# Designs tried in a protein design chat: VHH binders against Elongator complex protein 6 (ELP6). Part 20

Target 1, 266 residues: Elongator complex protein 6 (ELP6), of Homo sapiens (Human) (q0pne2)
Amino acid sequence: MFVELNNLLNTTPDRAEQGKLTLLCDAKTDGSFLVHHFLSFYLKANCKVCFVALIQSFSHYSIVGQKLGVSLTMARERGQLVFLEGLKSAVDVVFQAQKEPHPLQFLREANAGNLKPLFEFVREALKPVDSGEARWTYPVLLVDDLSVLLSLGMGAVAVLDFIHYCRATVCWELKGNMVVLVHDSGDAEDEENDILLNGLSHQSHLILRAEGLATGFCRDVHGQLRILWRRPSQPAVHRDQSFTYQYKIQDKSVSFFAKGMSPAVL
Short names: E, the ipSAE of ESMFold2; O, the ipSAE of OpenDDE; V2, 0.75 times the mean of E and O plus 0.25 times the DockQ between their complexes.

## First folded at step 11 (VHH; framework vhh_6qgx_2)

Design y1 (from w3 with Y104F; at its last look DockQ between E and O 0.77; V2 from the best seeds 0.00; counts 0 for: pae E 5.8 > 2)
Fold by ESMFold2, look of step 11:
Structure y1 (fold): chain B 266 residues (1-266), chain A 124 residues (1-124)
Amino acid sequence: as target 1 above (266 residues)
Amino acid sequence: QVQLVESGGGLVQAGGSLRLSCAASGRTFSRYAMAWFRRAPGKEREFVAAISRSGGYTFYTDSVKGRFTISRDHAKNTVSLQMNSLRPEDTAVYYCAADTSGFFLTSPDEYDYWGQGTRVTVSA
C-alpha cells in the first residue's frame, strides 16, 4: 500500500470505513497502481478478500504484492484471499469437454449478458461460514477490471446490474467494501463506456481518477490523480469534495504533489 | 474555454410546459458532461439534471423525475431541458453548466463553466 495515498485519503488499515464502493478509473494512462494499493491495503487490514482478476495473472499481483509487504500466496493458502484468475479460468471454461457451471460461463454463450454465475461466485467466496467468531475484519470485493467485460461484449447495463447485486450483498448486507477499476476511453461515441462510468460514479463513495498529463509526458511527473469524495444521503449544502494531485510512481512507493505547487518559502 | 447561453425561459401557468436550450460555443462540445441547475429566490443553486458526454446516461433530482427530460444534440452543440407538468415550486433561474471530468457530477463546485441563467416563473 502507498503511505502517501493513505495520507491523502485520511485512512489506514486500522481505521478504514465499511459499506463503501470505491471507483478507480484511468484516462490515457495506466491506473493499475491503484489496484495494487487497495489489494495490499485490505490484506493488511485483515479483511477477507475476493479478487476478480480478469486480465492479469496471480503471479503478476504476487510480485507487486511482495514489494508492498504482502504475500498473496500465504493469504490464499490461509483462506483470506479468494482469487479468480480470468485468463486461466477463461481457458478452462472454453476448452472443458463438458459444460459445467462456471463463474465465467458467459464466455461460452452466444448472448453473453448473464453475469449471475460470477455474482454467485463472489457471494459464495465472501459468505459468513457461521454466526460464531469472525476471523476477518470484513469482506472486500476487488475487480480488475470491469472494462474487460465490455470488451467481451457485455452491455454496460448488465455490468451495472452485476455491481448492484454485489453492492447489495457485500456492502449493505455484509458491511464490507468494494473496489472496482474501469478504464475511461475518452470517446464520446463509446456509449457503453460512458454509461458504465457514470452509473458506477452514482453508486460510489470515493472516486480516484488517474489521468495522463495535459501537456504530455514528463520524466518527473507520471500523471495526475483526481480524488472525489461522495458523501451519500447528506444535505446538498455539505458538498462533495474534489482534489487534484500530480504523482510519480517509484519502485515501492508513489509520491504526490499539489498541482502547480512550489516549495514553501514561509 | 467554452461559452454557454441559455434560452427558452419565461412565464407559464402551472401544469404547462417549457423547453430550455443551452447553446455551447468554443471547445468541442463532445468533451463535456452537461447539467442544469436552478436557484429559487433566496435559495442556493440546486442540481436538476445531468447528461453524460455521449448522451447515453442521464440523472435527475427526485422532484423532477418523470416531468423533466434532459437531452443533447452533438450536431447543434446544444443541451435541452424539456420541462412538463410545471409546478409553482419549479420557479427559479435555470443555469446550464459544463465540466470536462467525464464523470457524473451533482455538486455545482464540479462544474467549471456556467451560463448566465434563464428565468422560469410558474404561476398558480
Scores: ipSAE 0.182, ipTM 0.625, lowest interface PAE 5.8, mean pLDDT 82
Fold by OpenDDE, look of step 11:
Structure y1 (fold): chain B 266 residues (1-266), chain A 124 residues (1-124)
Amino acid sequence: as target 1 above (266 residues)
Amino acid sequence: QVQLVESGGGLVQAGGSLRLSCAASGRTFSRYAMAWFRRAPGKEREFVAAISRSGGYTFYTDSVKGRFTISRDHAKNTVSLQMNSLRPEDTAVYYCAADTSGFFLTSPDEYDYWGQGTRVTVSA
C-alpha cells in the first residue's frame, strides 16, 4: 500500500471503515496503481479478500504485491485471498466443456445472460466460516475491472444489478467493503460505459478518479487524482467533499502533490 | 469555456407545467454531464436533476421525482427540464450547470459552468 495515499484518505488498515463502496475510475491513464494499493491495504488489514481480476494474471498482481510488502501466494494459501483469474477462466469457458457452473458462464450463453453465477461465486468466497473463531476482520470484494464485463457483451444495467447484490451481501449483510475499478472512455457515444460510471458514482461512498494530464506524460507528474467523499445522509449541496492532487508513480511508491505545487509545473 | 443560457421560466399556476431549456455554447457539449439547480427566495441553492453525458442516466431530487424530467439533445447542444404538476414550493430561480468531469452528477463542486438562471414562479 501507499502510505501517502492512506494519509490523503485519512485511513489505516487498522481503522478502516466498513460497509463502504469505493469506486476507482481512470481516464486517459492507467489507474491500476489504485487497485494494487487497496489489495495490499486490505490484506494488511487482515481482511478476507475476494479479488475478481478480469484483465491481469495472478502473477502480475503478485509481482506488484511483493513490491508493496504483501505475498498474494501466501494469502491465497492461508485462505485469505480468493482470486478469480478472468482471462484464464474465459479461455476455459469458451474452449472447454464445463460440467459445473462457472462464474463466467455467461460467456457461453447465446445472449448477454446474467451475472448471477459471478455473484454466487463472490457470496460463497466471502461466506463466513462457522469455525467459531473469526480469522479475518471483515470481507472485501475487489474487482478489476468492471469495464471488461461491458466489453464481453454485458449491459450496464446487468453490471449495476450485480453490484447491487454484492453491496447487499458484502457491505450491508457482512459489513465488509467493496472496491471496483471502471475505465472512463470519455466518449458520450459509449452509453453503456456512461450508465455504469454514473450508476456506480451514485452508490459510492468514496470515489478516486485518476486522469491523464492534458499535456501528456511528464517525468515528474504522471497524472491527476481527484478524491471525492460522499455523505449520503447530507443534503445534495453539502453531500460531497473533494480534493485534487497530482501524483508520481515510482517502483514501490506513489507521491502526491497539491495541484500547482509540482516542480514540473513551477 | 462553455456558456450556458437558460430560458423558459415564467409565471404558472399550481398544477401547471413549464419547460425550461438550456443552450450550451461550443462543440464540447458531449463532454459534460448537465444538471439543473434551483434557489428559492431565502434558501440555498439545491440540486434538482442531472443527466449524464450520453443521456442514458438521469437523477432527480426526491421532491421532484415523477413530476420533472430532464433530457438533452446533442444535436442542438441543449438540456431541458420538463416540469409538470408544479407546486408553490417549486418557485425559484433555476440554473443550468455543466459538469466538466461528466461523472459526478450530484456534486455541485464538479460543475464549473453555470447559467445566469431563469425565474420560475408558481402561484397558489
Scores: ipSAE 0.671, ipTM 0.858, lowest interface PAE 0.7, mean pLDDT 91
ESMFold2 (binder alone), look of step 11: mean pLDDT 83; pTM 0.861

Design y2 (from w3 with Y104W; at its last look DockQ between E and O 0.70; V2 from the best seeds 0.00; counts 0 for: pae E 4.4 > 2)
Fold by OpenDDE, look of step 11:
Structure y2 (fold): chain B 266 residues (1-266), chain A 124 residues (1-124)
Amino acid sequence: as target 1 above (266 residues)
Amino acid sequence: QVQLVESGGGLVQAGGSLRLSCAASGRTFSRYAMAWFRRAPGKEREFVAAISRSGGYTFYTDSVKGRFTISRDHAKNTVSLQMNSLRPEDTAVYYCAADTSGFWLTSPDEYDYWGQGTRVTVSA
């Protein structure tokens, strides 16, 4: 995890809030560093993590995790991490006969299908174990990324429904947290992406939006991060609060600084 | 920089209808989520309705649900607010706003561009 980001979010693994949905969004940049942050964060918080990884391999996340001081392999072995590798699974579903229901079985369906099997996977993965003593603090669902589902032919409404059911189970029933990444195409013609982003935004308590720089890549500034706190349940006019930072990604860390305070500008 | 110009306000009797329109300048209209806010006399500016970039997602404050409809026309660079079943409590100056983040937000402070407003008066 990135300590500086924790500071910005005023959180630590030991005192993280529960029952919350965090939306990660990236536009014109790669926001995957945020996914790595939260994966590491919640594992360090001793959470049981169900990670639905639809875009990268386990090995990829493992390498980055190691840099951040977390062993995904160990986490998986001890039952802390349940990892669904979407790419591998997709190949299996498409090219091999399945004897049992698969979380991504919608890929075999002639129609748009539904995400019920995926939800059932999540529910089962995060189901409390009746072992007398709670081994983990609270459950976490992490999804990287939901945009892949759209690319695979799922509708935004179906994805939003999936998220709704996950929230009911993970956040409300189990008092856990959810973190989901969605890519912002920035294109108004991409209606499904737009609906998904806004639908998720409405449900989210925290939004982290990473954006590429208008000027392109800079040595000292890699992008802009907007942090938005939301209170969906409050009717108050000022229920939303946001801050904007610039960031620089390094091998094992990410630095954040106020706009205009970059060493390149000073 | 985007300029927003509201129109369509006026005096209407309770139970009546009005249609507000907001015209946006420039070619970047599709980049913005759009919203309507209102400020009643002696009150703070409050969120009324929002519409996403594509128009596929809309959101309303509870007090106007079922009565107000927000829509947008990309070809004309306009956002509209159809207000039906108007009530005296709907009396306010209505403002059009644009959000460059692409999200609709309920806090006025998060919007980058604002119109000058159009006055709506609903008589009892």
Scores: ipSAE 0.632, ipTM 0.841, lowest interface PAE 0.8, mean pLDDT 91
Fold by ESMFold2, look of step 11:
Structure y2 (fold): chain B 266 residues (1-266), chain A 124 residues (1-124)
Amino acid sequence: as target 1 above (266 residues)
Amino acid sequence: QVQLVESGGGLVQAGGSLRLSCAASGRTFSRYAMAWFRRAPGKEREFVAAISRSGGYTFYTDSVKGRFTISRDHAKNTVSLQMNSLRPEDTAVYYCAADTSGFWLTSPDEYDYWGQGTRVTVSA
């Protein structure tokens, strides 16, 4: 996890608020460092994590996780992390006929929009377990990323319905958290992307938006992070305001500075 | 660097209708989420309505739901607020606002660009 980001969010694994949806988005830049941050954050918080990874392999996340101080392999082995590897599973679903029910079964269906199997996978992965010695503090759903579902032919309404079902189960019923990534296409004519982004923002209490710089790029500045609090849920200084920081991604950390404190682009 | 100019305000009787328009300068209009705020005498600016970049998502404060309609026209670089069934408590200066985040937000502190405002007075 990135300590400087925790400082900006005034949170630690010990004190994270529960029952909430955090929206991660990026525009003209790669915001994936935010996904890695929250994955390591919640694993360090001793949460049960269901990670729907539609873009990258388990190995990719595991390599970055070790740089951030977590072993995804150990977390999976002890039952803390349930990982759905979308690339591998997509190959199995598409090229293997007559298989058992699968979380990504919608890939085989001509009428895209049935995300109920994926929701059932999430619900099963995060349902309470009253056995053994291990206990998890609360469940967490991570999705990287929901834009893939739009690219695969789901409509924004179907994706929003899926998130609604997940919120009712994970956030309201189980008092857990959700973190989802959506790419901002920046295209006003891309109505599905626009509806998805705004519909998710309406459901969110925290939005982290990674943006490419408006006038170019500096070697010491990789982008801007806008932190948007929609409702009081954190200490007063951050509860209902927007903050913008420039950032630089390093091998094991991310540095943040107030806008205008570095060699800025115009 | 977007400039916003509101128009269409005036005096109307309760129950009447009024249409506000906000003209935006520049070719980047389509990149902004747009909102209307209002400020009654002695009060803070309060959120009225917002519309997403594409126009596909709209949101309204409870007191105006069903009476006000926000819309946008990308070809004319305008956003409009159709105000029906006006009440005396709708009396305020109405401001058009724009934000680059791409999300609608209800706090005036979240908007980077503002118009000068247009006055709406609703008589009893």
Scores: ipSAE 0.308, ipTM 0.697, lowest interface PAE 4.4, mean pLDDT 82
ESMFold2 (binder alone), look of step 11: mean pLDDT 82; pTM 0.857

Design y3 (from w3 with G56K K65E; at its last look DockQ between E and O 0.01; V2 from the best seeds 0.00; counts 0 for: pae E 6.8 > 2, placed apart)
Fold by ESMFold2, look of step 11:
Structure y3 (fold): chain B 266 residues (1-266), chain A 124 residues (1-124)
Amino acid sequence: as target 1 above (266 residues)
Amino acid sequence: QVQLVESGGGLVQAGGSLRLSCAASGRTFSRYAMAWFRRAPGKEREFVAAISRSGKYTFYTDSVEGRFTISRDHAKNTVSLQMNSLRPEDTAVYYCAADTSGFYLTSPDEYDYWGQGTRVTVSA
């Protein structure tokens, strides 16, 4: 997890708020470092994590996780991490001779958009155990990323319905958290992308938006991060606050600079 | 850099209608969420209405909901505010604003680009 990002968010694994949806998005840059941050953050917080990884392998996340101080292998072996490897599972689901129930079975159906099996997978992965003793701090769902569902032909409404059901279960019923990544195409003609982004933003408590710099003005700067707090328990006209930082990605960390304090002005 | 120019303001009697228009110059108009704000005499800017970059989502402050309609036209690079059933309390300078985040934002601090404003006066 990135300690400087925790400072910007005024949080640590011991103090994280619960019951919230965090939206990660990127435009003209790769925001996946944010996914790695939250994965390691919640594993270190001793949370039960269901990770729906639709674009990268377990090995990919495990390599990065090791650099961030977590063992995904150990987390999976002890039952803390439930990992759905979307690319590998998608091949198995599409080409299997026998039709078995599967979280990604929508890939086999002529009527795309049925994400209920994926929701049921998430619900079962995060269901409290019957032992009566609390083993995990709270459940967390991570999805990397929802844009893959759009590119596979799902409609934005179907994806939003899936998120609604997950929020009702994970955030409201179980008092856990959700973190999802969506890519911003920046194209108004990409109506499904716009519908998904705006629908998710309405539901989100926190939005982290990674953007490429328009000019490349700041030396040694890889992009900027806009942090938008949407506080739904306050009146709508007073709930939005935004902060912008520039960032540089390093081997095991990410450095953040307030606008005007980046390497280009120092 | 986008430039915003409002038009359509003027004097109207209570119960009347006006249509404000905001012309945007710049090839990246489609990347902006757009909003209208207003400033009444002696007050701070307050949110009136917002529209997403695709035009599919709109938001309104409570006092104008049902009376005002925000819309946008990508072919003409314009955003419009149709104001019906105007009241004296709607008297203000109306500002068009744009932000690159693409989200629906209600705080003026979230908008990077502003027009110069167009005055709307509603007489009793």
Scores: ipSAE 0.092, ipTM 0.563, lowest interface PAE 6.8, mean pLDDT 81
Fold by OpenDDE, look of step 11:
Structure y3 (fold): chain B 266 residues (1-266), chain A 124 residues (1-124)
Amino acid sequence: as target 1 above (266 residues)
Amino acid sequence: QVQLVESGGGLVQAGGSLRLSCAASGRTFSRYAMAWFRRAPGKEREFVAAISRSGKYTFYTDSVEGRFTISRDHAKNTVSLQMNSLRPEDTAVYYCAADTSGFYLTSPDEYDYWGQGTRVTVSA
């Protein structure tokens, strides 16, 4: 995990809030570093993590995890991490006869399909287990990324319904947390993407938006991060707080700084 | 609480070999991932190798990969570090560490128990 990001978010693994949905969004940049951060963060918090990875392999995340000092392999071995590899699964579902229900079985359906099997997978993965050896603090659902579902032909409404059911189970019933990544295509004609982003934004307690620089890639600044806290229980004047930072991604860390305060400028 | 006791350190010539051993107290050895760290004179403690709870998975820092081998014996509650092709830069105090969470690698602050260390000196 990135200590600097924890500082910006004023959180630590031992003090993290529960029952919250965090939305990760990236536009014109790769925001996957945020996914890696939260994966590591919640593992450190001793959470049971269900990771629905729809675009990258387990190996990919494992490599990055190792750079950050965490072994996903070991986490999975001890039952802390449940990992669904979407790409591999998709190939299996499409090209092989399936005898059992599969979380991504909607790929075999001729219509828009439904995400109920995926929800059931999540529910089963995160259900409390009476294990004498391993006690987890609270469950976490991590999804990377929901935009893939749209690309696979699911409607925005269906995806939002899926998120709703997950929130009910993970956040409300189990008092856990959810982190989901959505890509912002920036295409005004992408109505489904807009519906999804808008719907998720309204439901989220924390929104992290990574954006590429208008000037393009710079050696010392890789993008901009906007952090938005949403606290509906607070007075209107304090309901939303927003801060913007620039960031630089290193091999094993991410640095954040105020706009204009880059070491290159100073 | 788990007590860790390292042994096997000593003086060796460059190109030589040493085998370090760490004995863990208690009956819960299998609950811990184990690791070796080292601290060279004037340097910070650095990760050397780790082994999973089951012993199935091992991890190494780049500088020792191919030369060092970490292993564990559940029956004896021990973790070992076979060090081959030793170099002067391998000179350090080597520490055994135990991780209750079972998934940390390079971050020493995440390990719960430490040994007192054993000194390894590699002469040119």
Scores: ipSAE 0.509, ipTM 0.814, lowest interface PAE 0.9, mean pLDDT 91
ESMFold2 (binder alone), look of step 11: mean pLDDT 84; pTM 0.870

Design y4 (from x1 with G56K K65E; at its last look DockQ between E and O 0.01; V2 from the best seeds 0.00; counts 0 for: pae O 13.3 > 2, placed apart)
Fold by ESMFold2, look of step 11:
Structure y4 (fold): chain B 266 residues (1-266), chain A 124 residues (1-124)
Amino acid sequence: as target 1 above (266 residues)
Amino acid sequence: QVQLVESGGGLVQAGGSLRLSCAASGRTFSRYVMAWFRRAPGKEREFVAAISRSGKYTFYTDSVEGRFTISRDHAKNTVSLQMNSLRPEDTAVYYCAADTSGFYLTSPDEYDYWGQGTRVTVSA
């Protein structure tokens, strides 16, 4: 996890709010460092984590996790982390017999609008254990990333429905948290991306938007991060508050500085 | 770099309707999330409605939902606010605003571009 980001978010693993959806998005840049941050953050918070990884391998996340002070292998072995590896599972689903239910079985169907098996996987992965002592502080769902579902032919409404059901189960019923990544295509004609991004932002308590730099040359600045605090379901008079920082990604850390303080800003 | 000009304000009786229009000039209208805000006498600007870059996502403040409809026309570079079932508390100066964040925002401080406003008065 990145200590500087925790400072900007005013949070630590032992005092994180519960029942919240955090939206991660990126435009013209790779925002995946934010996924790694929250994965390591919640594992260090002793949370039960269900990680739906649709874009990268377990070994990729494990290598980065080690740099951030977590062992994904150990977390999986002790039952803290339930990991769905989309690339490997997609091969298994496409080339094996169709008799067995699978969370990604929509890859076999002409109707790609059915995400119920994926929701059931999440629900099963995070359900409470009836026997024994509580081992984990609360459940967390992490998804990297929802834009893959659009690329595979799912509609934005189907993805939003999936997230609404997950939020009802994970955030409201189980008092856990969700973190999801969506890419912003920047294209007004990409209506499904536009609907998904806005629908998720409406339901989110916190939005982290990573952007590539719009103009100029920057050697020491890798992008901008906009942190938007949003409180969905609360009534009128509440206003969004946002802060913008520039950032530089390093091997084991990310540095942040206020916009206009970076020596690379034009 | 984008200029916004509102029109369509006026005086109407409670229960009546008005349609506000916001004409945008400048390049790349399609990359903006567009919104309407309003300012009643003695109050701060408050969010009314927003429409996404594609026009396919809309969001309304609770007090106007079901009565107001926001729409946009990329060919004409316009955003409209159809206001039905108007109430005296809808009396305000209405402002058009634009932002490039990619999703709607409800704080006026988050919008970079503003029109001059058009006055709407709803009589009891």
Scores: ipSAE 0.533, ipTM 0.810, lowest interface PAE 2.3, mean pLDDT 84
Fold by OpenDDE, look of step 11:
Structure y4 (fold): chain B 266 residues (1-266), chain A 124 residues (1-124)
Amino acid sequence: as target 1 above (266 residues)
Amino acid sequence: QVQLVESGGGLVQAGGSLRLSCAASGRTFSRYVMAWFRRAPGKEREFVAAISRSGKYTFYTDSVEGRFTISRDHAKNTVSLQMNSLRPEDTAVYYCAADTSGFYLTSPDEYDYWGQGTRVTVSA
């Protein structure tokens, strides 16, 4: 995990809030560093994590995790991490004979509108178990990324419904947390993407938006991060807080700067 | 409570090899992820290598990858670090560590038990 990001978010693994949905969004940049942060963060917090990875392989996340001091392999071995490799699974579902119900079985259906199997997977993965050996603090659902579902032909409404059911189970019933990544295509004609982003934004307690620089990639600044806290229970003046930072991604860390205070500008 | 005792340190020339050993007390050796850390003069303690409970998985810091090998013996309750192609920059006190959590590797604060350390000096 990135200590600087924890500082910005005023959180630590041992005192993280529960029952919250965090939305990660990236536009014109790769915001996957945020996913790695939260994966590491919640494992550190001793949470049971269900990770729905729809694009990258386990190996990919494992390599990055190792750089951050987290062994996903060990986490999985001890039952702390449940990992769904979506890409591999999709290939299996599409090209192999029908087997037992699969979380991504909607890919075989004529009507790509049923995410119930995926929900059931999540529910089962995060179901409290009488494990004699390991006690987890609270469950976490991490999804990287929901945009893939749209690309696979799912409607925004279906995806939002899926998120709703997950929130009910993970956040409300189990008092856990959810973190989901969505890509912002920036295409005004992409109505489904807009619906998804707006719907998720409305439901989210914390929004992290990574954006590429207008000037493009440079050596000292890789992008801009906007952080938005949504606290509906607070007075109107405190309901929404927003801050913007520039960031630089390094091999094992991410640095954040106030806008205009980067080494490139100084 | 687990006691850890390191051995095998010493003086060696650059390019040489050493094998460190750590003996763990108790009957619960298999419950722990085992690791080696090192502290060079004037530097902070840093992660070197870790091995999973089963011994199936090993992890290394970049600077020692390909040169060092961590292993464990459940029958003897020992963890070892074979160090080959040693460099002057490998000079440090090496510490054995044990962790019950088994998922965080590089942070010393995550480990529950530590040995007293064994000194490794690599001459140019």
Scores: ipSAE 0.000, ipTM 0.263, lowest interface PAE 13.3, mean pLDDT 88
ESMFold2 (binder alone), look of step 11: mean pLDDT 85; pTM 0.885

